# Miniprotein binders against q56419: the designs that were tried, part 4

Target 1, 326 residues: q56419
Amino acid sequence: MEGRTLEEVQEEVFKRHGVLVPKKELEDLAKALEEAGLLLTEKVEARLKEEEEKLKRERPMRLAGLSYPEGEREARAFLEAFRASYPGEGEEARVLLMPHLEPSRVPEVYGAALAALEKTPPPERIYLVGVAHRPLKEKAAALPVPFQTPFGPALPDLPALQALDALLPFELFNTPLAFREEHSLELPLFFLKGRFPEARVLPLLVARRSPELGEALKVVLRDFPGLLVLAVDLSHVGPRFGDTPLTRTLAEEARRRDLGFLERLAEGEPEAALAFLGANPTRIDGVEVVASLLPLLRERKGKVLAHRLDLEAPTLSAVGAGTLVL

## First folded at step 35 (miniprotein)

Design t49
Fold by ESMFold2, last read:
Structure t49 (fold): chain B 326 residues (1-326), chain A 86 residues (1-86)
Amino acid sequence: as target 1 above (326 residues)
Amino acid sequence: SRDEFFWYELAEILKEEGDLERAISAFRIALLLDPESPLYLLELAEAYLEKGKTDEAIKVLEELLRWYPYSPRAERALEEAKEEKE
């Protein structure tokens, strides 16, 4: 959705057979609201300024009671149910790739991540790298505050974050509002905090590939060892993403590209994984994160534990999710 | 050029001010830009309920629960909406 205007989305929605909102009616609605003018814009800007100030202190849950339970007891039961949806064994992870797609859509993929965490010694800290869904002022960002979870606050590792910031050619703490609704951190964090309640977190977002981030993280990880988590989804295909309606051929191509990408990562060949995707025609959203983190992925061999291409019947589209341990 | 976050914030402000008609319109625009948001779906349904548009709220909540079947907030809102219809 980054960079898309209302008009661009309206045209795409009108083209989709599963959506009933005519383009003209949406144009009329948007025009009427925009004609309300400067006052509404000033109100929104004032509210966002207030929200930005709050984010300098903590990042609240946004999806409690929607994507995962509000209470700690229910949240622990939820974790156990998800682990049970993957009957296999995990492997120790030094690097874990896991999804950020809605958990109920890919329960066994999150279950595989939990299985890997069972085999992983509790880390002192977790480097959680998600995909920015709002524009960042720089290629990457962090938010050095507690992230609330049903298991208690996930505390930031401030010394490691400060060391990372010092090594980058840009300010790391640059776009607090981008974190407020960022599910690519919140959803994986629920699972990670539930399994590693004592671990501190470096909550990181990538908007555009940053070789500088990967080089800096390689240095920081040597001094501040921890678990590296790539919280990324895979293929995005179908009309919601600009394609024709989903076909068996498009779905099988998406699966082939997802698995080919993951398998090359599992061989310790991240450059080959990126090259395999070429222009990335199925829109694997993990590419910018992987491209940023090449120094941390090279020569690390591992295993693909799970994959699903999840169908979105209402949008005639699909999103891929996988679990990889390195 | 406004993104879904602008429309969502505008919808929240309009709802707080009691302008439910415009709030519903802004939530619908936000959902057009991000059609899977469980938060935007819930907020739209709640705005419909506050305006007394119970049938519209039920439709939105049933769609939300089709995608997010483990949403206690949506389940409670749907039950309330069905009770109001009775």
Scores: ipSAE 0.582, ipTM 0.850, lowest interface PAE 1.5, mean pLDDT 88
Fold by ESMFold2, last read:
Structure t49 (fold): chain B 326 residues (1-326), chain A 86 residues (1-86)
Amino acid sequence: as target 1 above (326 residues)
Amino acid sequence: SRDEFFWYELAEILKEEGDLERAISAFRIALLLDPESPLYLLELAEAYLEKGKTDEAIKVLEELLRWYPYSPRAERALEEAKEEKE
């Protein structure tokens, strides 16, 4: 968020006393912040400006060797292992919903996405729509630069990105720094680039629902056809997300919400899918992306290929992931 | 996420200034705010190793590998840390 003060950051730290930061260390760090004051804030701000300028040229891998292999040969073997984790056949997708959760935690869900890609003609471009985990200056953003992968750079589709920007009531290229750590693009892109090495990419983030984005994308897709990918996770339940510890009842509700959402999307009824969630009590993070892209999802029928509610034993929490083809 | 970003950058600056103790604290705050990040876990472990806190680094790397069973960078760091204890 633009303009947060040291006091706001300090308060967030104090509210989150957490398992890994003992109170004494928090107090010592708060004192260090008070002593370092304006100068340290200026140093952080200067560093962030430098990083932002680098991001105007390319977006480097951040998770290589942590979430997927660094080397191309190992990366291809990784893809094959994931495909093998889903023994079924895919279906051709014009729209693919796939997760951005850590791949090793939901291998069959990513495998289902690979199975769908096997049935999908190689697109000229991929509209990759993730969820912004950092504040954006606008409701949505893009970064029109190469994204590095173990399979080589994923090149931006500049004409399509420029056409999209021209149709929006806000500047699309608005928050480069938000892309630096954004796993909702990096993790799905690994799989997409590995399967479609020649496809260009439109790397898009949604922070808050934007009906304008969906209307503009409908127009751009007519002139610049390609594969639309919603890179979203589903329910987020448990203490890491503000709930009580995961119970059988909460897990059952999360699964019901995830599947009900996906099934309504598969019937071409995205408004009904959103209405089914109501206040979104299990925090499905796909909601803002789906709400933005309604014109592209209406009346498009398909199939849910996979779903998993992944248990995080250390945090007594769970995250849902699914694969849907439309 | 922006809070994690601030604490990460602060940790890097403190590390460059040689203040490893405060850098470790800032990495831990970044990790508290984003406990899922394998990058923050790895950075914390490497900071512990630089400070000579090998046992602490091993604990963090073992936690990283529980969350992220496929992490060759963490496996390499863990092997090196265990060899240093020998």
Scores: ipSAE 0.585, ipTM 0.849, lowest interface PAE 1.5, mean pLDDT 87
Fold by OpenDDE base, last read:
Structure t49 (fold): chain B 326 residues (1-326), chain A 86 residues (1-86)
Amino acid sequence: as target 1 above (326 residues)
Amino acid sequence: SRDEFFWYELAEILKEEGDLERAISAFRIALLLDPESPLYLLELAEAYLEKGKTDEAIKVLEELLRWYPYSPRAERALEEAKEEKE
């Protein structure tokens, strides 16, 4: 994919931060870096290639000490605190929808997920489907390597991953670098590994809706049963996402969209959930994931356990988070 | 592609080579592409500290902690930065 132009970067920064970075400053920075010459570019490319090769062996923690504790003891205490933040009881989950937002921002939503996991028999494997916040070469991807966590490595289910790959019209094992810093997998995996230390994992990312993925997974799940986890956020509203600062009206619309989406999923009507969103004006993050997994969500009844629209005060923006069990 | 990964890796290489000025610039570009990256913020702050720009480092770390309220690594870095300022 062609790199973003400086204009695109400027526009994105403006949209996200409301700050117009002077084009000249960006140009000067880029020029200064370009003048550092072809040799530096080659070094960067070599480093990225090396990093990609490392990802063939394992995926290290990237957010340890930033989003969650690095040490196991502290990590366990962290889990307990998050569980405690949700006062309710969970439900057994065959499908769990949970957020991938920074945990400390929506602790009770993660707490609800933990509550559900407490009522869920330990699965042999977890199909963890996150959102690709970086471009993928294909509509979806997987990284078939151990993911490091404070509780030890989450080991991949290679047979199930291979079975899935065989049923897809594209190469599943693509774009390994997209996994290196993808929080939509790392953050939920922390909680999942902490609760189910022996479960193998299928770490999957969706960039664009892939009906083929859902159909393939439906087949794979017959031979390789497990817990399906959708790690998705909900509405994204405010200046960071191209809206005006958060108002009561905008927040109410975001909540309406979020809850309407989740409720329809809870009723086993994922197509209705997608239809309800229409053009998705509040930018629900999980749309492409849900659209990919329709065969696995149909006719499954469940319960919405938690929802929060989290205010990002510095940007006057908000992100929706929810926990749903099916 | 000159994406956030490119700029981040470039910044890291420059930092390793001791070119802190260009490293800072590269980290800033990476953060323009991914402003929510706690790792990029942390690395930028560290680059500022190494360059003796303690105030800028503190500002970046405070921003990091605003986005990521639980960040022991950032908190430690901030404490160290404040100690260096005194």
Scores: ipSAE 0.746, ipTM 0.905, lowest interface PAE 0.7, mean pLDDT 91
Fold by ESMFold2, look of step 36:
Structure t49 (fold): chain B 326 residues (1-326), chain A 86 residues (1-86)
Amino acid sequence: as target 1 above (326 residues)
Amino acid sequence: SRDEFFWYELAEILKEEGDLERAISAFRIALLLDPESPLYLLELAEAYLEKGKTDEAIKVLEELLRWYPYSPRAERALEEAKEEKE
């Protein structure tokens, strides 16, 4: 552990995950690895550099066979099953908010997204904006490479990505390793690529709010029209996230905040949606993306199609997911 | 800094070198930093199976399937683990 104590690691895990890891277990694990030495560190760093170089060429599937099927035939049947889990009708979307939570936990929420896509004309490109779960070197990032899916590679829209990069005060193509495990792009992309197999993609991540990103995207979308997708989850409540165990009161509050946020977005009032959340006490992770993209969300009215607060019984915690069309 | 990517890659290297005890330890550290990763959970379970700790592997795979109900690779690994126990 370079410059960090076991107590610092344990504290970080508690802050990030809301679960106190037993100190003895950490001590045993660290002792087992202390003799690994600088040589293994050099091997790890070399492998990570090699992986980073591979990611500059393509982004492989990481969740095939774990969150969705590996084969194309099975993947198409999977999409059909998800659409069937939402019996309602969709609405045409110019902007789609959909989750990145594990699809099998919230099938009707993903089904609602598919219903919206049924009503949406095939776009030339999809601006897919996820949430960085790993640190980025800048507020936002993109990875301008094909993302592999069971439906074939999702090809990047290089001209649009280059135009976006040119308008930002920071290098957009930063932090390739952050994309390797990023499910907030991979899970929604499975559904989007399955429905729009010919659309090119701008795979974007937000780590911290960036008004510059929203202003730049407003310009790029004018010249390169397409579907804007906010791939975000909603409330995160319970011990995994630093709260007491989930109570009915906390769950009801989380649902109220999720729906209040979504409804204000649906009224074309993204600033009001952010103000409604205040300090964001239920940790809606869509906040940083919405705050970045205000110019693209203002005065765009729409409809909330679905919402679920997904109970995580093992952790006594919950995560909210929703589908919104604008 | 060292994060779950470092520990996961260290675990893979140790596993390749046959040091299963240290590989298991490194996978567990990676999971402390990202406790819901289905890939890391699967890799930990497979390392337990290779070490002959079948009961531990079954426990991890059952936990994985509680988080990820549709996981054909995890279901396959769990079935194999139960066959070894027999």
Scores: ipSAE 0.614, ipTM 0.863, lowest interface PAE 1.3, mean pLDDT 87

Design t49
Fold by OpenDDE base, last read:
Structure t49 (fold): chain B 326 residues (1-326), chain A 86 residues (1-86)
Amino acid sequence: as target 1 above (326 residues)
Amino acid sequence: SRDEFFWYELAEILKEEGDLERAISAFRIALLLDPESPLYLLELAEAYLEKGKTDEAIKVLEELLRWYPYSPRAERALEEAKEEKE
């Protein structure tokens, strides 16, 4: 917003979110921007620094009571309801691809993930790889602290995290603030912690494809075995993402790409999955994660358990979600 | 540096200082940058309620519930807001 004209901001918001902000509102917002003097800026910076320091100790829940129950009893009931929403049986997972979309929007997809977890022996640790929806200083990052959940804290596997850091050409422990509100970790973690309360966790975020991460993880997984979880969504189509309102044609294309992507992963051909997407015109969320984890996905055969393209009616947009077991 | 985090924290500071008008503006800016943030929506609604703008609060909470259909916090806030309106 800084240095942009009101028209440019309006256009950007419209392009990104499909919302036309009235000029008057923009003017009011601009005024508010101007009123954010140096003193207030310094206060904000100090607060952000404080928040960053807190994140060196723990990552609090941000979506408790908003996406899932805060209380443990209610949270367990929530888990069971989600599991019940998927009528099928799961399969043992060594690698689990699951969504991070708002759970209540795609309950069956999360249910499928839970079904898979039921058939999975409790892992010692979970490598939880999410998508950075905010910029990272490096291509990937980790936050080596407890993540709060209704089931108690998910504790980090520090030895494994340290081993991973040692193998990466960049500092793994970067951009802690990117984790503060990152739902791509928090939401999947709810389900994972609920099913595997004793598992340690490696909370990882990927902003950009990092082949180094996959190679490093391959080594680390040898010495520190565990469940690999890719917390990724699939296609993002519609006005929120720069497309026209959702049509049958657009939805079919999104589904085609989602399923084509997942099916190729299920066949143990992650490179083919990426190639199938090409320029990724439907904006599959998990591309950078998959591209980073190629060494771990190659030759692993599995099964697509669920897929849903969820309509966001307010924006006439849609987001794909899927569950894949490898 | 003036991303959604900046504006959200600014809004929180302003709210704490009792400057609800500017807080609301700052939350709205944060929401322009991250329209789906349930926290920003909730905080904005609370700021509206504190300012006595119950109708605006209800509207925001209803929007929140559209994005997040399971939101006990939002539901409670909405119920409270409706009760205040009566």
Scores: ipSAE 0.744, ipTM 0.905, lowest interface PAE 0.7, mean pLDDT 91
Fold by OpenDDE base, look of step 36:
Structure t49 (fold): chain B 326 residues (1-326), chain A 86 residues (1-86)
Amino acid sequence: as target 1 above (326 residues)
Amino acid sequence: SRDEFFWYELAEILKEEGDLERAISAFRIALLLDPESPLYLLELAEAYLEKGKTDEAIKVLEELLRWYPYSPRAERALEEAKEEKE
């Protein structure tokens, strides 16, 4: 592992995933791979380059048959079932905050998003801002290619993407491989494409807070109006994330932080929402996205439509998901 | 930088070349870096199945289904793996 000791990797895995990998296991794995030699490394690099080149053309489905149906008919039925899981009515959205958690775990939260979309006039374009779960070369990135869905390809809005790129101090079109398997875009996009088949999409990822992104988007939205979607999850608590097993106290704290965050956003006070979280001890996923989009969230009042803290029983951990309309 | 993409692609190449033992090792490393990747889990399970390690495959597929409860692909693979074990 170039530049990292096995101990550093172990610490990183522990910090990121709450799993302590035995050093011996890491050593055995590393040894097995060191034997693969320089030739295999070159092949890998060539393959990665090929994959990057493919991503210049399209982004294929990666979670079809895993998170949602591959076939269009089945996908439509899936969509309707999720909508049915939310008993309420939605509201028109100019900004939609929705989860990117595995849909089947929080169906009513996605249902709430669909309910909101039902009350939303079809947008010309959707600014879909996800969370980069993989490193980006820059604070944010975009992939200006069609994203495949069961409902057909979600086509990029190239003029709007170009306009955005021109206003950013960094190259927007960076780290294409980070998009290849990023579920924070793919999962929300399924629902968005299903509801708005004709909308173009701007698939964006945020790795680190970028105030520049929010300011640039504010300008771009004037010339290229559309629906802004924040695809973010909320608290991550429990052993998987370095905490003790989920207790009533820990769950209450997670809910408090999730709802406090969402409510402040609903009041049009995104800075207050961020301040409320402080050091973000429950690890709300969407902090960097919200921090990047402050100019677009200020003074917009809305409503929290749904929230769930979803228990993962095998790990005694939980993840928060919510739907907010602004 | 040797990231999860590197290890995954290495694993795939090794799998294609028939070196299942090293492929499994590479997938496992990839999963250390991204433990929730359904693709890595599925590919690892398939590599185990191809190597005749049915019990390990079942364990991985069960883990996959915990994270991704819908997963028709994983369910089918699990059913097949269980049938092979009988």
Scores: ipSAE 0.713, ipTM 0.891, lowest interface PAE 0.7, mean pLDDT 91
Fold by OpenDDE base, fold request of step 38:
Structure t49 (fold): chain B 326 residues (1-326), chain A 86 residues (1-86)
Amino acid sequence: as target 1 above (326 residues)
Amino acid sequence: SRDEFFWYELAEILKEEGDLERAISAFRIALLLDPESPLYLLELAEAYLEKGKTDEAIKVLEELLRWYPYSPRAERALEEAKEEKE
């Protein structure tokens, strides 16, 4: 099977859930579906192609009513509640690092992001750089279409996107299906669109480090100024990620890595931040994004506004989230 | 490739065609590839409900709500499922 082997799936499930799905059960399910799937494969492929073509027009909400309210009124109340969850004041951001974790799990971290946005003059455009949780054809990608939100569509900045594409050695507009369900863009975009309704957006995904992206963006930002947003999570520890159940020691290490990473970024030393992580044993999510954007992060001083290590009790795992302004 | 999108779309097609048993299987495979997909969980629960497997639907929806504590769609589905069980 040209896709993930059943063993890889089993391993991934085991790593993610600490549950070993019996290989036989997987095989039986796959076999039962393979017989049906062979007959329907062409239909599925046609459907996927249709979905891909739709993504050339717009990216619909996928998490409305699941992670955030679908209705505008309720969505505004949601934003206010999240802002209220952070008791502090924000700072003006030229670069904002914020999470893409399920918002309700780390409300104060998103609240801190909102606090920063309150102190930020409305940008003409937002460079929203998320993490590709699905494979991309290239190191990075963009989807140059409107992204639907409860506050209306976030419109793409086509001129800036085109300028970026022209400076990259690869086609920027690749792998549209990777955007369809990518929460690393959808979730932060909810907050960003809610705060800056008139800002255009450059929705970008990074799958693997691309120094070219950072260099290109540096040039583009000169001609097309805007807010740079890194939508990244921090440590991923526990059974879901191949560790033992969360202990005080493991949690402390995760926090140390998260805060050490963020603090070095706050000092304008992104290379030091990456070096601090080394092999990234706690699996900070945003490493490839930061590694891609080094030219934009250098010498920028800022402040860590919030951090949380959120426990996933069902899996005894935890995910780090943080908000940093530069 | 037969990734989560493939299995999800297959499940949707099967569901549309009324083959709920195979749809459920396909959704389950999709969830193996992307266990945290709230959409896949929701669709699986709906398939269970349509098949009359209310207890399984409730279990899936409760799992969804554990991952996504703010999920009005899931909450509504769970309420409906519980009402069908009573």
Scores: ipSAE 0.744, ipTM 0.904, lowest interface PAE 0.7, mean pLDDT 91
Fold by ESMFold2, last read:
Structure t49 (fold): chain B 326 residues (1-326), chain A 86 residues (1-86)
Amino acid sequence: as target 1 above (326 residues)
Amino acid sequence: SRDEFFWYELAEILKEEGDLERAISAFRIALLLDPESPLYLLELAEAYLEKGKTDEAIKVLEELLRWYPYSPRAERALEEAKEEKE
């Protein structure tokens, strides 16, 4: 059973990352785990079910002390340091695109988002749309519970979430465990909750493009106006992502694709932005979210405030991050 | 299929039972499935430290801090690991 289990691990790694783990490494791990995995499966499954039930009541911080401070005072100072790393002024946002990449790697990009929030009237609610890094049972999901932050709980907008659920052809509240480790919500939420402590949140994930989600959100936003946030990263290039090692040419192409995508969004042309990417050869992360939200992005003009292609020298790879206001 | 959550929870159970060698292996599988998790990197490093494998813990913590430069929990663990070595 354990040999079969490790073939399943290899299969999943290949499915997720497009790489194969060296056979020797798997064999070494298999020796250590063959008996333990068999004997403890029921205990593990019981714990995961218990975690799932807890997530139906609240979503705890997972990255406190790892990506941002645990304490509220330190967290406020952290926000101000990030704002200071972007010396420019923001613009009012009706829609904000911001990254979910580790904040300390792209401080000025998050600083630009804070600058935009400075110019934005406090919304009653925030539609926070991230990228599911785990499979969802449907194309999209929400988790209608408080999300803990160092600034207090970000409370769910239950009426807006229920209205959204009623308009979709699938159950919106469908995969609680997918939210447990989801940094595409947790990292942007730290910044959003710090600036808008009284706003309620609709924490949403997209796994695969859902035109139904965008149409439903357009209806819900009429009755429940608020700030729409696309919490997405841009290009992913290099061996960590199934590519050749990063070269100057690949980096230039990734940067060009990132900026071309953002600029077309800034012109209110989201279909043109998607068409510009074609087969998406630099693996821009935000494509499925943008494709889902077309009705909310059309004809909204705005400005790219910041962009960085963050280089990962040890892996010869890079990830793009940007801030766009519409 | 089993995912990194399965292997992470298995690692936690093994650690609670005192089987640090197998717990380390399960954390490593979780990291194969999610290679950049700062939580899984920290947990692996702490398991190495409890087993007395200080050099391995330092390597993992230095990798964690390369990706997550602001990580007070990792900084504290690394300081502890270097003090143990000294």
Scores: ipSAE 0.647, ipTM 0.877, lowest interface PAE 1.2, mean pLDDT 88

